# Designs tried in a protein design chat: VHH binders against MYG1 protein YER156C. Part 4

Target 1, 338 residues: MYG1 protein YER156C, of Saccharomyces cerevisiae (p40093)
Amino acid sequence: MNSVKRVKLNSKMSKQICTHSGSFHADESLAVYMLRLLPEFKDAKLVRSRNPKDWEASDILVDVGAQYDGVKFFDHHQRGFFETFNEKYKTKLSSAGLIFKHYGRDIIKTILNNKVSSSDLDLLYDKVYKQFVEALDANDNGISKYTIPKDSNLEPNFRDNAISIPGIISGMNPNWNEDTSDESFDRCFARASEFIGGVFVTLVRGYGQSWLPAKALVAQAIDERMDVDKSGKIIVLPQFCPWKEHLYELEREKNIEKQIEFVLFTDSSGAWRVSTVPINSTSFQFRRGLPEPLRGLRDEELSTKSGVPGCIFIHAAGFIGGAKSKEAVYELAKMSLA

## First folded at step 1 (VHH)

Design n1 (framework vhh_7nfr_2)
Fold by ESMFold2-Fast, scan of step 1:
Structure n1 (fold): chain B 338 residues (1-338), chain A 126 residues (1-126)
Amino acid sequence: as target 1 above (338 residues)
Amino acid sequence: QVQLQESGGGLVQPGGSLRLSCAASGFTFSSYAMSWVRQAPGEGREWVSSISGSGGSTYYADSVKGRFTIARDNVKNTLYLLMDSLKSDDTAVYYCARDEGYYDSSGWYSEYFDYWGQGTQVTVSS
């Protein structure tokens, strides 16, 4: 419940956005696109200039001006700039991160046609930053994905620069032997901004329209867990959905952290799966594995050794198994609890 | 060149007090209303308080009214925010801003903040 009072820009005139001229990068390409999704900036004039007179005439400056004030100037190139998305993040913001930090909730609402609750909006705001914007911020600021190795230098097995978003955007600049006029750079910028903006909008829609609705299915499954098994450690989903992130969040909300150990669901073939729950969202260790004597077994051999008819498989690592019926995967989960 | 420089932030216990200062230069300070705006971790910017150019009118957000006092010294070109009875919810970066805003019956409205300081961190924690 925060105060809703905010700084307001003068809305009586058409807005003008300014960013730097010449060679462009992913951060300001996305930042300009994000601003133009907002009603206030939808019809804004874009000026690409390093001239202070053009900066003075503009309503908002992105990736230029060497200042950050959260109103007019959104640049990260000045000395002593260490701004992060929030206290949970260590990645220094680029201009994309600065615009997303200030306007991200309104941007997401616009993409989703205002069909999102305030609590769900907070989830999407963090998820979009963590999954997409943070990597762009890091790339622009020269921040490595991995901490430096101790004694041995880490070397990549292959190069992926040409298929990364920042690499693709960099490649959209005019080449040295093409038209390198200001007009050419501006046309190339517009195309790059539309490209990265399209990727961004597709991602946000996927999260809002597909990932987010899975939360309700997981919540229902948790509420019904005692009807599945008296332990409360097994939940049933009607089909596969992205359950892991929602499970951890809902366990925290319900004060049942670490209690759910198995998730049962149908795959696209109509067969059933029993999945273990990882210790946390990034771990390959699980809270409780499927029985060790059954790991790596399949079909008739698995059904005979387990005493459960209709088994299909249990993975050698014991993190997932499958069977022809819900009753069969339930028995595999239940015997794991003994 | 307009410059605004905040100071006086720091760590304080709940119920404690802090005095923030903002040193202004590069413009006729007494001709402008001045404001304090804060940004809590992971939140957008929230207006806190404003003072008219002469110091004759002061305005406060409902969340700080009765606990904070805004003041200015037009001889020293300095803006102040005196914060009493600090709460954990007051934890934020506090910014000094030059202000063209106004106050009406619906609360504080600013049409444009044209210059901001770098901010000073206030942390209210035990």
Scores: ipSAE 0.000, ipTM 0.108, lowest interface PAE 19.3, mean pLDDT 84

Design n2 (framework vhh_7nfr_2)
Fold by ESMFold2-Fast, scan of step 1:
Structure n2 (fold): chain B 338 residues (1-338), chain A 124 residues (1-124)
Amino acid sequence: as target 1 above (338 residues)
Amino acid sequence: QVQLQESGGGLVQPGGSLRLSCAASGFTFSDYYMSWVRQAPGEGREWVSSISSSGSYTYYADSVKGRFTIARDNVKNTLYLLMDSLKSDDTAVYYCARGEYYDFWSGYDAFDIWGQGTQVTVSS
């Protein structure tokens, strides 16, 4: 395809993104940024216009055109639009949600320099939507976090609209008494898009590079659990990592729900911890506590009363304890199973 | 050797304010994220707030956002929690902890050193 390669030497033949002119919001600011992360749109020209001639000339339209076809048009303002991320979600998509639904996996892959498996990519795709994009979709569509009864006297104790991402982006528009030319709006949009994009990339990188790698450590610890204790209720991690969300998912995948009761790991000093497992993802209560007679005790007193040398502490609530060795935290977990 | 010691708790009326302090010793305080965690009578742990090693980044639980301010003094090796507009639901033992609360899943496991706690009671 010699003609296509020759044409690509002309910058005018690069992809063109179109979104609406004037006042901007978080959804299309993020959507444009997300598209520009992709190799196909990296050097794309952005046109901000409500003129149909500019729409015709564009390769992709975001938050303008009153159509959604999943190819060229990505707008949610048309009548009868009720698209959600998937059947697990009830939140109507904004333009950010539409772009993320179609390109989200490729966007995440690009942010992570293609250092992610397809199954891990599916986990990140759902996690990023649930933790970040869904809230932007809801805000843009006027959907409240809580459904409050019509006769309710519930009132917020404070206003937080200036401290939310949508509120910050709204505040980045030109003020009525400033330069309100198209050029001024376009400059402000570019700054807003970079700002929300930076927040988004930081979040995705954190999930992909720090949260996600913990899954492999937890999976191995679960597979080795019978070598730790014959009950299979105690697992050992080679280091501290974010284990809880992965543990519940892996228990479900392995058909061992609610069976793991203690997690042993090293802290940054090389000492050991024994942690209880909360009863579910939103609970501050645990499946099995550390022994009641030992709670609140420390150092020599704890070591003497437990009969376990090298103990450091057991928290007063019994949810976590520490000791100088793996053997010591194992004994604390083991006596809790009695 | 390594220790966190809380102070500044007490009895306060609804709408009042308190300042909690946590004195750190036995480690390089300026190298670590620090957090506050509370527990109400008969309830589990609730993460309250975290602050980065430099103090540039702060994080808050939704229940305290806009009312509490976390701060640190790396010269004095001290962590603070400034509590404003206190409610009866804020009644708890408040613990200082070394570590960052990334989310609920990693929260308590990220903390490797805990203080003994300081009691805060909000009642008329």
Scores: ipSAE 0.000, ipTM 0.114, lowest interface PAE 22.5, mean pLDDT 84

Design n3 (framework vhh_7nfr_2)
Fold by ESMFold2-Fast, scan of step 1:
Structure n3 (fold): chain B 338 residues (1-338), chain A 122 residues (1-122)
Amino acid sequence: as target 1 above (338 residues)
Amino acid sequence: QVQLQESGGGLVQPGGSLRLSCAASGFTFSSYAMSWVRQAPGEGREWVSSISGSGGYTYYADSVKGRFTIARDNVKNTLYLLMDSLKSDDTAVYYCAKEGDYGDYEWYFDLWGQGTQVTVSS
């Protein structure tokens, strides 16, 4: 009858995630956590196994199975695997990078309770990979952050392996003289996955709830720039926020590249700062520096020579300065435009 | 005493190399960003390079990028500036400076060394 057919059609299958058994690393620990954040895998059973029968029974395999198809198999150990996050990146993906590449937008949306636009989601997707996931991919694939030059004086003075995320995760495995049963490894894996997952979620929330909202503050400051100064080259933020990446992006969108030269904001004490705008994110050159005769001066000497009361400092490089009032940092910016 | 003491300056030919050192005392060295600042005769102060308290982040003026390397030894409380491919325009008194804050907040110096003379000539 129709009722029997309907019961069969409405059957739900519990999802199953599989990863390898035994010793674990940061990549699959994070990958499993990321999957379990998604509604479709929230209540999924985790099986840690190298048995092909367990792979057949699973809906998704992470860091096991020696295949990558972007649907069921997410492993990077097979010959000829050179997948990267996209054309801008050279770092070979680990299983964490593979899961993040395919599910990262949905993972971020879930962490942020769907309170993010599609365009902002693309910004967060790239930022989270660049700042966090890429380093885990590189570590898993044995890629160093630096190529140490011959006869370099840049040798590390201390070791930090025990306080790096991959090192901490490695240290969470059962020790050789402890219970090394499958059950013990599985309990340790669960704790490791929760630990790295907590770090990841904290970082994503920080970007989505603090870094991203700064974009609206910068956009408003740009829109109000002519009310700050006739040149339109000075903007004011209502408080300190991460403005640099947003400024470059908004300038490109509005076709006003290189126009904004000074940013005024308050520090945590309530004193004011005037910051120059770097030419680009990797250069320590600025579009316009603070006045050369005032660089390196502080307090009374700076206030006297500038004629501006309440000055605190101007850095020797001329890229930032401070004063007790908004009026004072505005005057420092304005005299730089002369 | 809270003090910065530079050494390693001198006369060098164009294309030569020098290593400057700055010995720090009287404060928790590893907790503060450190900078090198130079002043040529009759000119204003020019920032050269900065290094974060941990040593994890380094910054360079475009005029010295690729030629100079800043480094620190937090065990020995010493800051270094390795200067390669020196040019006549690098002639200046080089000062070691302790910064109050680093990055987007502020860069200001609350402690200075006495300076060390670097002369690139002949």
Scores: ipSAE 0.000, ipTM 0.204, lowest interface PAE 17.5, mean pLDDT 84

Design n4 (framework vhh_7nfr_2)
Fold by ESMFold2-Fast, scan of step 1:
Structure n4 (fold): chain B 338 residues (1-338), chain A 123 residues (1-123)
Amino acid sequence: as target 1 above (338 residues)
Amino acid sequence: QVQLQESGGGLVQPGGSLRLSCAASGFTFSDYAMSWVRQAPGEGREWVSSISWSGGSTYYADSVKGRFTIARDNVKNTLYLLMDSLKSDDTAVYYCARESYDYVWGSYEFDYWGQGTQVTVSS
């Protein structure tokens, strides 16, 4: 009797989210927060339970229920679960990854107040997964950042567990000698969910409001490249911005892949940098290096040998250099093209 | 699959010499800067030496300058560390590591490591 009226009340009022009780981790703490960002779940009630009766009463289950159907159940603990974010990724999804895979675009749109195009949303969706959510998925599934042979006894120089997001969240659980009631765990979970959620939202806003707008600056620099140098191989940014990923994407969009070889910009001191472009995002090799005879030189020695006044340095590997003026870094880039 | 395999370690007397090799496979070796990193018993990791993708630039820790030489053969996909005038303080497991440089942020990161080779300098 009560169950029918409760179902009608739930459809009229708030949605209900369920996750497991007891000790909590970063993945479901973030997953619950992400769901609550959505208009549908904004005022959702959270039930933390391993009782199947509570699962029946819930609209969505996260990290509990031993099922994944992409609709109501979002758990990764069952046998035979091998889901990844997409074909480009090898990391097995946690509950955070599952929720982000299904709702990530809507989550990002909500954080950015719907001020994002579909193509830019796809860029942010991949970037947020790659930079943040994948690491949480890996941590929850016991996957290491580095590939180290099993017969190696290589140890880290220091421990960083207490300052990692998963470590911080783990530390927010009640200690063994504190109140370990369900109510205490629920209060601690709410605090942990708000903490990791705040970190996540800050990151997404940074990408949407600062990283993504850098694309327009890079696009303009590409459009103006012939005014910089007739080769079209040198671009100038009006200020430092995150240009690298945008350059590769814009080259593909404009059918000029591999054409831009140098990027000129000011550093935080107001001095100028000339940076090479790597041949691709996974390679250390650059499309064209700074002149071999000038590598490793500094200040007066560099200025004298190059014939360019106001030089500061050229890195020994030839991938970056600096000078006091835009004209100087342009000349360093220009002579590299000869 | 990326693989790095070290060889050439062993027991040597103080003042002796050793040549370490690292065989690389599963990636375009000539696209990457490479490093040697060592770890002494009970101590943290210490960077020893790096070499640019072309071999045109080399870098050394102050503790090994003038005694060690890093080299590479991009045809054979092999990294070398030539160690001369070995001291007891050079006793460590030596690891071959692949460098990835994010020059937007100006930082190096090691994304693949070898199994390590033991170097013991003792009488």
Scores: ipSAE 0.000, ipTM 0.237, lowest interface PAE 18.8, mean pLDDT 85

Design n5 (framework vhh_7nfr_2)
Fold by ESMFold2-Fast, scan of step 1:
Structure n5 (fold): chain B 338 residues (1-338), chain A 122 residues (1-122)
Amino acid sequence: as target 1 above (338 residues)
Amino acid sequence: QVQLQESGGGLVQPGGSLRLSCAASGFTFSSYAMSWVRQAPGEGREWVSSISGSGGSTYYADSVKGRFTIARDNVKNTLYLLMDSLKSDDTAVYYCARDYYGSRGYYEFDYWGQGTQVTVSS
């Protein structure tokens, strides 16, 4: 006879995830959520325990067990642990970084319903780590964003710990005068894991569904640049999209670094914009500014002084301008090259 | 304060038996679950067995089930590991450890002995 009739379907049937009990932090809260996004762990039982019996019964251990083997144990609290995401990174991994390192591509694929190519998946894998997971790894390992000299007088103008993701998660633990039973900590952990998981999924979805598709638009605009202007320094995007990171990457891929100086696109109102290109992704300086005599001018005054009808504005810093037509913003960019 | 001292290790042939002891002092021994953890050369630490404070519950790693028996004597404040049918892959330093259930970081154990070497070879 079929032995499935003897299996209790209302008892544990899925895999088991274990993490430590008591006070929780952002890293294992996210790590557990990320694992549960995967089909293999979707219905996994979570046990929060420092008891070795619970560890042996578990299929995967996160932030507990004092080991890292990339298969069952994913803890970073042991001596001699210096694991990084890859050779390009210096930040030591937390349990979130360890899980993301091993499962990150499959996690991203699951969030995007498998609608991503392998090469695009590699781009997203690096981007999600760099923009989100690395900061959580650094926070958990006590690593500062900046190296500050010992004799510096740099002090923060305000405190932001209560509005950081790690600070918010820490604040979700039971307070000292509340129910501090294991069951209470477990309920609070579940809420914290869901919160940080929601933030993570929203970010990944935005990157995969909105940021990533912009690459193809920027690539086509670069390929068509000589049809826009013989200098090859002006590109036109068919619609508003996040172009900056893709532009730097594509210039490098095509061996044309620093050649594109202006990007033309429509804003949400349907008016046209001319944007300068910053010298790098973190700079407030641009490769070539809009004409200095036109900066800070608006509407009729700008149109009259530039000789270009339909102008709306040129920012006082010269990094962006706007006009009613594509032809007008092209003329503003063209004048800047003279 | 808390002290754990292992003894009973040594060289034994495959299929042989050893009895490890751990003398505990500096705390109320019967109030804590106790464990044995081993570490082979070049390997990470591997949990072997645990016993509840009363001795009423015992737990074993799948690799040692049916071969090892954990026991305790709460009058003598001593933890034991009886090892039968020893294999070459049981070769390791065996540590006595006090189980953690308080505010002492992320580790499963808050106090460790110095370890006793078990070598299984023919």
Scores: ipSAE 0.000, ipTM 0.104, lowest interface PAE 22.6, mean pLDDT 84

Design n6 (framework vhh_7nfr_2)
Fold by ESMFold2-Fast, scan of step 1:
Structure n6 (fold): chain B 338 residues (1-338), chain A 122 residues (1-122)
Amino acid sequence: as target 1 above (338 residues)
Amino acid sequence: QVQLQESGGGLVQPGGSLRLSCAASGFTFSDYYMSWVRQAPGEGREWVSSISSSGSYTYYADSVKGRFTIARDNVKNTLYLLMDSLKSDDTAVYYCAKEYYRSGSYYDFDYWGQGTQVTVSS
């Protein structure tokens, strides 16, 4: 019955998206893909052009036109442009960030089939920007992750640009000795847009359908903590889930900041893990480590020295350990509290 | 815990059709995206198709777009791949895979079925 070619019954029967011609980058490749997820742009014609007549004929311009009005023009190349995602961010927006800032909530709702509350949507909107879009904005604007002093010895040990998303997209342009016609660039752009779009949708889906539901599991584990250990410092998850960000937020909501020190959960094999809680989301330092004398030990040696049967390992840094039973990882956590 | 069991593979001639099924258990099937991935003899794994938790969104590799249809039944906890206009280059072992969010790798989580062989030849 229905066809992807069926014309939309809007005041304009179809929309037109315009972006620049020639060599392309990750920001406009993603921006065009994101727009096409929306019902109003799903069947939009894409024109890749630096001709003002093509700009006039278009409904939305991405990464061309040297203007930003939040309605038709979404370019960041003009002098005096300093737009950020919001007051918490210092990273200047690229065309991807501009489109995500204006349409991001609707894009996320579309990906999640409207199965998201307004408050959860706000959490996902910020999380998707922070984890994915901000780095693309920074890369496109030449913003470094670190401010490196001139007398610094901070040099990279290896190059990784060919395996980064911006580097991969850049590499998808036609090579100088290949077909460099407009049609060739347009075909390559379409492939690049689909590639980065697929990565983006997978990430948003994972956050909305897997990361977000983990909050309820962590909340229940916190509520049950006194039944696990009288200290209230050890929680048990009924299954592995992404717990770290939720733990920090829930501790604040429940007025128990910094109290939880160990998280117990199962891996895919049915074996158990004991994880420490980092001081904060970006730290390699932990509130309480696993016992120093046991770090780096494995199997029978670990079981003998700890006095806990069924141990598998304790990482050399002391941040995680494993054992064959819940009782074993509980004992490892409990002895760490002594 | 997580189990994925594929069925429906077999020998078919070029231009023929097959329907693959994957019975899922050990997790809340309706909460997760599901995928089909194939591996041809002597080749690496190739992603074929994905379907959203609700079934509202479907995604296809360019090589199969217009020929294959992914579907799911959340009541039966079953994933399907409807394969039309089969070509010799579709010959592969087809795997059912559960998608999940990863945050660092302490352990390698393999949420794949055993695979079902599809052979397209005259």
Scores: ipSAE 0.000, ipTM 0.089, lowest interface PAE 23.4, mean pLDDT 83

Design n7 (framework vhh_7nfr_2)
Fold by ESMFold2-Fast, scan of step 1:
Structure n7 (fold): chain B 338 residues (1-338), chain A 120 residues (1-120)
Amino acid sequence: as target 1 above (338 residues)
Amino acid sequence: QVQLQESGGGLVQPGGSLRLSCAASGFTFDDYAMSWVRQAPGEGREWVSSISWSGGSTYYADSVKGRFTIARDNVKNTLYLLMDSLKSDDTAVYYCATDEYWGSGYYDYWGQGTQVTVSS
């Protein structure tokens, strides 16, 4: 048997990160922050420069240099660049997406203190990109969330520039009548990078520590579905948790797509809810609604008309209802299957 | 506890190729970044290459970029170094090492390494 020997290599230099000078945006602000989360870049010097001498001295270049090689250069501004996160995505990557594509698993693992399995890490890698990084990539590349037909009059009802992450980061640049020296831009960049980085870390921790554990609860509820109702269309969660995304994924994995129609769970008051399952993650359309004659009714009126004691409400749109007991919300779901 | 077993070294002509392997045991392999470090006779230690926990990130010393490829198989708990276009300067004992902090320069060495000799 051999003994473990731990050695620090004296020739290992501190790393240097380079990004462009002047006005900054959300993508490279996040990219630099993400790199600095990694042990190899935690003490890295940041240089903001368009000078080739500074590029040569740097270990990694973000959003500058007009090249992408997956090793030193991570820029998306060169002609013929159409890199996406993977085959499932159409959104062209920005510098944030490039860094996340290459280092994302290690970044997530670092944020979660290595408390994540390889399979769960793959789920988080996709989720973090889909929920956060993709929108930053799209914004930086001028990609619209919606495809608008030529003859459609589709106008936003309000402006949201001041409350979007890219808008906030843009607003953190020095104004024209403030100190616009390189030092001022660098200070503003540091603040912006810390801000967007803090948001990113908070979301990743939430996904890894709260969203991800809900998967096991949903999986068990699906496994027990036949004990809830002979149809297998109703599941019961032991407590409220973020179930929707896990349900769609688990249905695909178990080859029961679109079969679950109602989810029963307790709300914050200890009362029970019956929720319909939306046809997709962004829709208010549902696979099967609660009974039309009961929609909009409450309390005694609902209990009397449904024949179910202890009812509290059924929303006018029919997508959710509530009652004082598990048995009551089960009866409401069961009636909906008739 | 932690055990790393290097293999695959040997004598090769300049321009030749070798594949080094490192079999890991006694720890959760996919939770650790891994590195290759070499030491030539009479020289100091030189970092060669590193690979992240998932294999999603790889780094190379300037002296080996374009010639060496680091890879890992987390199912088999094995680290690889694919060495192409070998030069006399690549002659060294090659060690695989766990990196507690990815890219920090602090490494755990385990075993005697595997000897690579490039000569005509």
Scores: ipSAE 0.000, ipTM 0.162, lowest interface PAE 18.8, mean pLDDT 83

Design n8 (framework vhh_7nfr_2)
Fold by ESMFold2-Fast, scan of step 1:
Structure n8 (fold): chain B 338 residues (1-338), chain A 123 residues (1-123)
Amino acid sequence: as target 1 above (338 residues)
Amino acid sequence: QVQLQESGGGLVQPGGSLRLSCAASGFTFSSYEMSWVRQAPGEGREWVSSISSSGSTIYYADSVKGRFTIARDNVKNTLYLLMDSLKSDDTAVYYCARVEYYKSGHYDAFDIWGQGTQVTVSS
C-alpha cells in the first residue's frame, strides 16, 4: 500500500481575492464578504491593490481591473457595461450585484446551512436582490430611487445619508487627519466588510428562517379554505406570520389569483384578527374592505351595530379588525362578502 | 394521521435499475418539499435528492447526479426516485422524508419520515 502525505490528500490551495486599494465603498465591501462565506473562498487571502501583477496572481477580482467575464473579473467601471440582475431589472449592477448574480444562490445556501429547497432558494435569491442588493447597486452607479421631473422643485424634508448603509461604510474610511497608510485602509476595510456582511447575513437569515417558513402556513390555509367558508375567499392562519407575498405567489401557482379576500389569525394576546388582502404588494387598496358602517367602531358599540358578540375594533380605514373569538372575526369577514 | 410509506426496494445487480415510490397521506402533499435520504449499514444518514412542492426545482447529491431522477405526482400524492446505473455503494435503506425548512438542526430539516425500503446492489 502507498502512504500518502496530508498535502496530497488535501490538494485545495488557498484562493486569493483582489479588490482596489485606498478609499472603499459598500459594493466591494459586501462583495468580498459574500465571497468569503463560500467554502472555496473561506480562507482566501485578500489583497487590496491597483497593481496588475497582483491582479494576475489573484483568483478573483472585485471592483478592479476594468473587466467583467463572470469567472475572474467582476468590475463595472468599464465603458459599455450594461449588465442587470436579469430582464426584470433595469438597475445596472455594481461589484456587489455581480458577485450576488453569480454566487448568490450558493451564498444563501451557506448562510442557511443548506436548509433550503431549490424553489425556495430561487424565491430568496430574488427577494434578497430586490430588498437589499439592488439598492447598493443603484447607489454605487448614481441611480436615484425616483425619477424626478426636470421642472419640479422637489426638496427633501430631512437628510438620511449618514444612516444609509453606503453612507455608514463611506464614514468608516480613515479621515484625512488620521493614519492614511495602506495598512490603515486595509484595517478599516476589514471592519466595514464585517459590518455590512453582518447586516446582510442577518437579513438573509430573517428571510430564510422567519419569512420563508410562513409559506407552508399560508399554503395549508389556502388548501383548507373551503372548510372555512364555501366561497373559498377566507383563509385561517394559526398565528400571525408574513403572509402577503406568499399569498400572491401561491395564488399564481394554484391558478386562483385574486380569489382570497380575508385572512384570519391570532395575535400574541390570543385575540383574533381579520385582515383584508391588498390588490397587490405595493397598494393600499384592498380586494374587499370591511363594512364601511362599522369602520372606526370599538367594543360594545361595534358588537351591537354588527350583531357579532365579542368584537374589539375595526380600523377607520377598514383594512383590519379584531374580536375575542375566531367565530366573531369569521362573521365580520362573511358579512363583508354580502 | 400523517404517514409516508415507501415501496419498490429490492435486490439488483450492479448497473441495474429500480423505481422507489412513497405514498403520502394525512397532509397536503402538494404544499411540502419532499426528499429522499438513505442510510447504509454502519453509516449515518445521507441526503440523496429534494424536490420542491410544485416539482419545478430539484436538487441532487453529487454521488447520484446523472444516475437518479426524483419526481412527484401531486394528484396521486406520490414521490418517486428512479435509480439507474446502480453501484454497490448505493446499497442502503431509502427513506422518504417531508421537509420542514429552517429548523434548528440537520435532523430537524425533516419532520416526517417513512419506514424505509431496502435497496441491495450485489453481484
Scores: ipSAE 0.000, ipTM 0.088, lowest interface PAE 23.5, mean pLDDT 84

